# Designs tried in a protein design chat: VHH binders against q9y6x5. Part 485

Target 1, 379 residues: q9y6x5
Amino acid sequence: LPPKLLLVSFDGFRADYLKNYEFPHLQNFIKEGVLVEHVKNVFITKTFPNHYSIVTGLYEESHGIVANSMYDAVTKKHFSDSNDKDPFWWNEAVPIWVTNQLQENRSSAAAMWPGTDVPIHDTISSYFMNYNSSVSFEERLNNITMWLNNSNPPVTFATLYWEEPDASGHKYGPEDKENMSRVLKKIDDLIGDLVQRLKMLGLWENLNVIITSDHGMTQCSQDRLINLDSCIDHSYYTLIDLSPVAAILPKINRTEVYNKLKNCSPHMNVYLKEDIPNRFYYQHNDRIQPIILVADEGWTIVLNESSQKLGDHGYDNSLPSMHPFLAAHGPAFHKGYKHSTINIVDIYPMMCHILGLKPHPNNGTFGHTKCLLVDQWCI
Key: E = the ipSAE of ESMFold2; O = the ipSAE of OpenDDE; V2 = 0.75 times the mean of E and O plus 0.25 times the DockQ between their complexes.

## First folded at step 24 (VHH)

Design mb1 (framework vhh_8dlx_2; at its last look DockQ between E and O 0.88; V2 from the best seeds 0.00; counts 0 for: pae E 2.3 > 2)
Fold by ESMFold2, look of step 24:
Structure mb1 (fold): chain B 379 residues (1-379), chain A 125 residues (1-125)
Amino acid sequence: as target 1 above (379 residues)
Amino acid sequence: EVQLVESGGGVVQPGRSLRLSCAASGFTFDDYTMHWVRQAPGKGLEWIGNIYETGSKFYNPSLKSLVTISRDDSTNTLYLQMNSLRAEDTAIYYCARGETVWKRTGEYQIEFDYWGKGTLVTVSS
């Protein structure tokens, strides 16, 4: 019986939501499994980059999904949520579902995880749903569990993605206790439904389940805006991505564009590509633009228009507000163990170990996660 | 069933203030984001601003010094206060119901599903 793994992401689930809100179903899941209280994610702390980092074990500069909006100057290709299907963008890495289904007598299944509906290295997930945000969690779960139970070759790796609490975090901000309590209650109910479904289908005791997220959320305000139009004329640059990390492609001399921006706001750092701090691991990819602007926590870069964001993410990955959590349950995991922190890139080599896969070269460290696993010494 | 009825329009002198109202019925008003939009003669639609069900307000930057949006959930009424009116503020003013739809990228779009018939404001030039 080959080991099986279900990887679940609830987008934008900030780690400290676990302390500040009640999660009876998630807490039962944790009690019978493991918790990592803070996962340090990768810079920039955005959805597509961090979901790909989880499944490749790579920093963004190494896997090539460096933002939610990208431009390649040589091919003149653009990447966005509505234009994300070109394998060109994804082919700088090999995600775990590709490696998994290339093994003899194994397949992979996916419900909406970024990239799973793209033929990466001419390989698309064996079973998948095309991305459609209107598809309910219940329908996603029904497909995943049907594939886990009824596929030949068997599905040994499956993914499930859900858009909340990210969407509500953007709308209300993480500090809106009333509305976030309602949203997070619904998320906990979905986790209860997940566990109940797995138990009813006889999967619960022999399936490894990871519940995690890609990033957190910080509070924004209409009083914390950085108006880029006040500092520089549109004609001097092409804007590739806006906030909270702006990606600037100069149309004139790069140094002159830098000089126009460097004193634009005390709440924004302006970096030439070669000056981006080494701790970001965000320099060595052609998709990273010559100038980036990094807003301070809770600040929003705008172009002479209102932002309707009361919450956002994408900030410095050292910020606790940007960190998600990880919980896991299954035969590979201890029961009742809590761990302080891991790096998000460490999840990949751990998953490869659980599945018996040889990991591709990556930035993760297996030793950081070995205390979670029953077959390892925690020293 | 869903109805949005604007009122308070009319002729007003430049430099004066005017308050518009929008009476809402046929839905749970306090669950929805509400918007004001205007259309000057021969022009396209111009978004003025909105107010979330939570009371958070957002404005078109070109208008934010001139307008204030408020809501009274006990009377299901949306308000637009306009100050220091100018000839270019002559327009039909619409109340609209809609929602900000958030993409997984954090980008968003405003989608309107119901509109009022509008109320005409004429600044006497």
Scores: ipSAE 0.527, ipTM 0.820, lowest interface PAE 2.3, mean pLDDT 93
Fold by OpenDDE, look of step 24:
Structure mb1 (fold): chain B 379 residues (1-379), chain A 125 residues (1-125)
Amino acid sequence: as target 1 above (379 residues)
Amino acid sequence: EVQLVESGGGVVQPGRSLRLSCAASGFTFDDYTMHWVRQAPGKGLEWIGNIYETGSKFYNPSLKSLVTISRDDSTNTLYLQMNSLRAEDTAIYYCARGETVWKRTGEYQIEFDYWGKGTLVTVSS
């Protein structure tokens, strides 16, 4: 039988939640599989960029999804949550579900993973759901497992996405132990439902399942705000993205805009595009704006308005608070093995290996995940 | 039946303070985020602020210095303390039940599901 892989993302699941909260179902999942305690995600540590990095193995400058909100100066197009369906934004890379879909006697399925409801390179999963936040996890799970079980050609790669605990992290802040405990319990229960469903369908023993997330969450405060309006007039620039990494499109001389912003706050770094630190791999794309502002951890960039975010993400990807985890179970994975850290782009070559797919050029290192796999030597 | 009843409005002189109350019934008050919204004559609705079920408070930046929102969950009451009232603060003040709805991108919007009938505050010399 061809190998099968289900990739599950719980948005905004910070890695250290596993240490600070109880996850009976997830722990059982891990016990019978593998855990990567920390996954270093890509900069910006936001939903669209990181989800696309997972499935392409590319840094954001390479796959072209450089933020949740983007602007292309040539075409004058905008990208946002409500405007993400133009293949123009996605076609700079080939996600794994497309690669899989194009294989003979295989098909892909998707339940609301970013980009899966868009034809990329003129290819879309045979089975997918249009993104709708109102659709329950149960319904998403039911669809994805049905497709995994009954499709022809068989679904060999599937994605499942859920918006929690990200939304709650934003609302409550990650340091709200009471409310986050409640939220994370629900997440664990959903994992229980996932496992149960797979067992009921007879898929559990043969299906490879990866549970991961795109980013973590850091605590914010109304006392840690950076007000751009105090530094520069709105008429001098267009804001493409705001916090915690602002993308600035100058309407006047770039240098003038830069000079007005460079000392705006001691808690914010201002970069000209060419001066963006190399470690971010966030430079070589036209969709990256001429100036970016990067707030320090826990600081929020605002205009002359308030923010109700008590938690946020998108900060420096070296921050532990931004890191998600990865757990996996299935015939491809060891049992009871824990690994300290991988890069989020490393997931792609691993998945390709599991599925027997030839990976597109990518930034991942297969060697980083070898120890997770039963068919590989781990020294 | 969910009910929100504002009180405490009236005519007040400039510079004075006023505390509005909102009595909530028909739902578990302590589970919900509550809001104050006002509408001045001939103007649209203006969000004043909210208080989460957790006690976290958020305000319209333009009004932050002038208002304080609080809640008493034991009495199912929401309060709006207003200080240094001005003529431009003349409005119907509404309490509303609502929530912050988050998108996967981290954007959010405030949604309201129930409103009081409002109480009129007139600031006049």
Scores: ipSAE 0.873, ipTM 0.942, lowest interface PAE 0.6, mean pLDDT 96
ESMFold2 (binder alone), look of step 24: mean pLDDT 79; pTM 0.772

Design mb10 (framework vhh_8dlx_2; at its last read DockQ between E and O 0.87; V2 from the best seeds 0.82)
Fold by ESMFold2, look of step 24:
Structure mb10 (fold): chain B 379 residues (1-379), chain A 125 residues (1-125)
Amino acid sequence: as target 1 above (379 residues)
Amino acid sequence: EVQLVESGGGVVQPGRSLRLSCAASGFTFDDYTMHWVRQAPGKGLEWIGNIYETGSKFYNPSLKSLVTISRDDSTNTLYLQMNSLRAEDTAIYYCARGETIWLRTGEYQIEFDYWGKGTLVTVSS
């Protein structure tokens, strides 16, 4: 009987929330399993790109989901939260649920993980929910557990996505202890509900569960705004994405646009595509625009408008504030082991190992996660 | 029932100041973001600003130096202070209750669910 894996994401769960707030249910989960204290995610540190990196093991330039807002100049296609269903955007990689359900006698299930309601390489998750933010965590969990327990062929890989603490992190900022404490207590209660439900259904002993996130959150302020309208007229470029990494498609010679932007703010780096730092692995895809603007941590790029955000993410992936955590429990994992850091792309080859799948070519390193696994020598 | 009642409008001379009030009832006021919006004669709606339940304030940049939003949660009252009024500030001023809807991308939309009837401010010599 092949091993089973449930992959859970709580969006925007900054790694140090675990140290700075109380999580009795999550801490009990960790005590009986493993913790990776910091997961170094991929640049840009945004939701769609990082969720796809987890399930493909690829940098954004390689899997093609390079931002939450994208434009393709050849096809004139746009990608956004409300316009994410065209397989065109997703087909530059093969996510793990596709590989899994193409195996003999296996299915995949999904409760709203980005991309799981899209037919990628003409293959959609065997069981899935269309994305709808109004669907409760309880309903998502009930569907996932029903599919794990009652499907033929059996569901061996399942995903579950939840929007918090990202939404509240944007509203309040991570430094609002009073409001974030309330939000994070609710998240911990959901983790408690998840574990209880799995135990009640007899799934807990033989199911591997990963709880992770895509990115963290940093504090923003109405006093830290970069107004592009003060530096360049809109007629010189098309804006593809705004903040904190702006994507600029020049309408004239890009060097002229670059020169108008380069001195706009001391709190913003302006890169021609070929000058983007190599450590970002963010250059070799046509969806990456000719000029990007990268705000300093806690700064917001605006178009002479207010911003409602007191917290944001998308910044340099070397920043600890951008890093999520990873916790895991199940027969594949040690109990009581803590690990300092892995790269987010390392999660994919580890999951493939657990499921007995041959990984597609990827940027992860299985050796980085060996110490988490009972069937591996750590040293 | 949710009710929002604006007051304090009237005729005022250019260069003067005016304070508008919005009395809220029928809901837990201190749990909600509150907004001011105006509509000049023959024009569309113009968002002035809002204030979170936490007290954090956000303004239309074109109006930021001219207006101040405040709230008194003990009296369920929203305020708009306007200074150095001009003829183009002649408008109907509405208070509104609106939720900020956060998308999984970190983008947001503001959805107004309740509006006051408005109070007319006329700036005239």
Scores: ipSAE 0.732, ipTM 0.896, lowest interface PAE 1.2, mean pLDDT 94
Fold by OpenDDE, fold request of step 25:
Structure mb10 (fold): chain B 379 residues (1-379), chain A 125 residues (1-125)
Amino acid sequence: as target 1 above (379 residues)
Amino acid sequence: EVQLVESGGGVVQPGRSLRLSCAASGFTFDDYTMHWVRQAPGKGLEWIGNIYETGSKFYNPSLKSLVTISRDDSTNTLYLQMNSLRAEDTAIYYCARGETIWLRTGEYQIEFDYWGKGTLVTVSS
């Protein structure tokens, strides 16, 4: 029987939550599997880009999902949460569920993972749910497990996405111990439900399960705002993406716009596209705008001095607050092993290995995950 | 039945202060984010501000210096303190129960599910 893999994402699960809160179910999951304490995600540290990096092994400049909001100057198309269904945005890469279906006589399933309800390279997940935030975790889990158990050709790769603790992190801020404790307990309970469901269906021993996230969360404050309106008139530019990494499309001379913004705040770096630091791997794509603004950790870029966020993400991917974790369990993984750090793009070649797929060219390093796998030599 | 009842409105002179109240009933008040919204004659709705169930407050930047929102969960009451009233502050003031809906992209929108009938504030010399 072909190996099976379920990839689960809890959006915005900061890595250090594991150290600061109790997760009985997740800890049991880890005890019987493996843990990567920190996953260095890709810049920018946002939802769509990082989820696509997980399943492609590519930096954002390479897979083309460079932000949650994008604009293509040639086609005049826009990408956003409400407008994410055009294959144009996704076709610069091949996600693993497409690879899984094209390389083998296999099926893929998806419960609301970004991009899974879009035909990419004329291939859509064999089974998928249209994105709807109102759908319960239970319903998503039920569909995924049904597909894993009863499909022909068999579902060998499945994804499950959940919006918490990201939404709550935005609302309360990660430093709200009382509210975040409540939220994280619910997450742990959902993990318990997941494990229980898999056991009940007889899938637990044979299914590889990865639980991870796309990014962390940092504390924001109304006292840490960067008001762009104080630096430049809105008529001089179009805002493509706002905070904490703003994408600026100048309506006047780029240099003039840059000069108006470069000293806007001591807590914000302003880059011309060609001057974006190489370490971000965020330059070589036409969808990256001519000017980007990068706020310091915990600072919020705003228009008209308005923001209701007490937590946010998207900052420098070297910041620990932006890092998620990875836990895994199943036949492919060791038991009781902990690893310090991997890159988020490393997940893709690992998943390909587990599934017996030939990976597309990617930025991941399989060697970084060898110690997690029972069939690999770990030095 | 969910009910929101505004009070405290009336005619006031420019420069004066006014405190509006909103009495809530029919739901667990301390679990909800509450909002103040106003509508001036011939104009659309204008969001004034809100207060989370946690006590966090957010304001319309254009009104921030002129208003203070507070809540008393023991009496299920929402308050709007307005200072230095101007003629342009003449409006019907509504309290509303609402929630901030967060998108997976980090964007958010405010949704309201219940409104009071409003209280009229007239600022006139």
Scores: ipSAE 0.890, ipTM 0.949, lowest interface PAE 0.5, mean pLDDT 96
ESMFold2 (binder alone), look of step 24: mean pLDDT 79; pTM 0.783
OpenDDE, look of step 24: ipSAE 0.868; ipTM 0.940
ESMFold2, fold request of step 25: ipSAE 0.705, 0.709, 0.708; ipTM 0.891, 0.892, 0.892
ESMFold2 (binder alone), fold request of step 25: mean pLDDT 80, 80, 80; pTM 0.791, 0.790, 0.792
OpenDDE, fold request of step 25: ipSAE 0.888, 0.886; ipTM 0.949, 0.948
ESMFold2, last read: ipSAE 0.673, 0.712, 0.694; ipTM 0.880, 0.893, 0.889
ESMFold2 (binder alone), last read: mean pLDDT 80, 80, 80; pTM 0.790, 0.789, 0.795
OpenDDE, last read: ipSAE 0.888, 0.886, 0.886; ipTM 0.948, 0.948, 0.948

Design mb11 (framework vhh_8dlx_2; at its last look DockQ between E and O 0.78; V2 from the best seeds 0.76)
Fold by OpenDDE, look of step 24:
Structure mb11 (fold): chain B 379 residues (1-379), chain A 125 residues (1-125)
Amino acid sequence: as target 1 above (379 residues)
Amino acid sequence: EVQLVESGGGVVQPGRSLRLSCAASGFTFDDYTMHWVRQAPGKGLEWIGNIYETGTKFYNPSLKSLVTISRDDSTNTLYLQMNSLRAEDTAIYYCARGETVWLRTGEYQIEFDYWGKGTLVTVSS
């Protein structure tokens, strides 16, 4: 039988939640599989960029999804949550579900993973759901597992996405132990439901399942705000993205805009595009704006408005608070093995290996995940 | 039936303080985020602030120094304390039940599902 892989993302699941909260279902999942305690995600540590990095193995400058909000100066197009369906934004890379879909006697399925409801390179999963936040996890799970079980050609790669605990992290902040405990319990219960469903369908033993997330969450405060309006007039620039990494499109001389912003706050770094630190791999794309502002951890960039976010993400990807985890179970994975850290782009070559797919050029390192896999030597 | 009933409005002189109340019924009050919104004559709705079920408060930056929101869950009452009232504070003041709806991108919007009928505050010398 061809190998099968289900990739599950719980948005905004910070890695250290596993240490600070109880997850009986997830822990059982891990016990019978593998855990990567920390996954270093890509900069910006936001939903669209990181989800696309997972499935392409590319840094954001390479796959072209450089933020949740983007602007292309040539075409004058905008990308946002409500405007993400134009293949123009996605076609700079080939996600794994497309690669899989194009294989003989295989098909892909998707339940609301970013980009899966868009034809990329003129290819879309045979089975997918249009993104709708109102659709329950149960319904998403039911669809994805049905497709995994009954499709022809068989679904060999599937994605499942859920918006929590990200939304709650934003609302309550990750340091709200009471509310986050409640939320994370629900997440664990959903994992329980996932496992139960797979067992009921007879998929559990043969299906490879990866549970991961795109980013973590850091605590914000109403007292840690960076007000751009105090530094520069709105008439001098267009804001493409705001916090915690602002993308600035100058309407006047770039240098003038830069000079007005460079000392705006001691808690914010201002970069000309060419001066963006190399470690971010966030430079070589036209969709990256001429100036970016990067707030320090826990600081929020605002205009003349207050933010209701008590938690946020998108900060420096070296920050532990931004890191998600990865757990996996299935015939491809060891049992009871824990690994300290991988890069989020490393997931792609691993998944390709599991599925027997030839990976597109990518930034991942297969060697980083070898120890997770039963068919590989781990030294 | 969900009901929100504002009270405490009236005519007040500039510089004075006023406390508005909103009596909630027909739902589990302590589970919901509550809001104050006002509408001045000839103007649109202006969000004043909210208080989460957790007690966390957020305010319109333009009004933050002038208002305090509080709640008493034991009496299902929402309060708006206003100080140093000005003529421009003349408005109908509404309490509303609502929540912050988060998008996967981290953007959010405040959605209201129930409103009171409002109470008129007139600031006049």
Scores: ipSAE 0.886, ipTM 0.949, lowest interface PAE 0.6, mean pLDDT 96
Fold by ESMFold2, look of step 24:
Structure mb11 (fold): chain B 379 residues (1-379), chain A 125 residues (1-125)
Amino acid sequence: as target 1 above (379 residues)
Amino acid sequence: EVQLVESGGGVVQPGRSLRLSCAASGFTFDDYTMHWVRQAPGKGLEWIGNIYETGTKFYNPSLKSLVTISRDDSTNTLYLQMNSLRAEDTAIYYCARGETVWLRTGEYQIEFDYWGKGTLVTVSS
């Protein structure tokens, strides 16, 4: 029987939530499988870029989804949550579901993973749901399991996306124990439902399941705001993205805009594109704007207005608060093994190995994940 | 159905204080973020601030030192305390319910779905 893989993301699930909150169902999942305690994600630590990095194995500069808000000066195209369907944005890489379903006698299924409702290289997931945040986890899971059991050619790769705990993390902040405990208990119950549904349908023993996330969350405050309007007139630039990594397109001389911003706040780094630190791997794409502003952890860039956020993400990817976890269970994985860290781009070549797919050129290192897999020597 | 009824407006002298009330009915008040918005004569709407169901408050930075928002969930009432009133504070003051929609991008949108009829505050000697 061909190997099968279900990739699940709970958006904004900070790695240390596992230590700070109770997860009886997730801990049972981990006990019978593997855990990677910290996954070092890609800069910027935002939702669309990191979900695409997981499924392409590429840094953001290489796959072209460089932010949740983007602008292309040549075509004058804009990308946003409400305007994400143009294949133009996604076509700089080949995600794993495209590679998978182009294999003989294979299909892919998707419940709302970013990009799965877009025809990338004229290829859309064989079975998919259009993004709609109002659709329950149960309905997403029902569709995925139906497709895993009832499709010809068979579904061998499936994805499932859920918006929490990201939305609640933004609203309450990760340090609000009362409200986050309630939110995270609901997440753990959903994981319990997932496992129980897979068992009832006879999928559990032969399906590989990865549960992961795209990023974490840090505490924000109304006392930690950076007001750009205090430093520069709005007429001197076009704002492509705001916080915590602002993308600035100068309307006047770039050096003049840079000089007005350079000393705006001690809690913000201002980079000319060529001066962005090499460790970010965030320079070599036309969608990255000429000037970026990077706020310090827990600081919010604003335009002389209030911010409703008590938690945020998008910061420097070296920050532990930005890191998710990865847990996995199934025939490809050891049982009861814990690993300290991998890079998020390492997930792609591991998934390709599990599925027997030839990976496209990528930034991941298969050797970093060998210890998770039963068919590999851990050295 | 859903109703929001503002009260406490009137004519006040400059430098004085005024407290506005908003009586809410037809929904579970404790579960919603509530807002105050004003409109000066001949001008556009100006957001004053809001208060989460948790009690966390957010203010328009231009007004932060002049106003305090509070809520009493036991009486389904939203309050706006205004201090040191000036002539430019003359406006119709609206109570509003706004659903905050959190996007998967981490951004949010506020969709105001219900408004009160407003209460007029006139600051004049």
Scores: ipSAE 0.631, ipTM 0.853, lowest interface PAE 1.5, mean pLDDT 94
ESMFold2 (binder alone), look of step 24: mean pLDDT 79; pTM 0.775

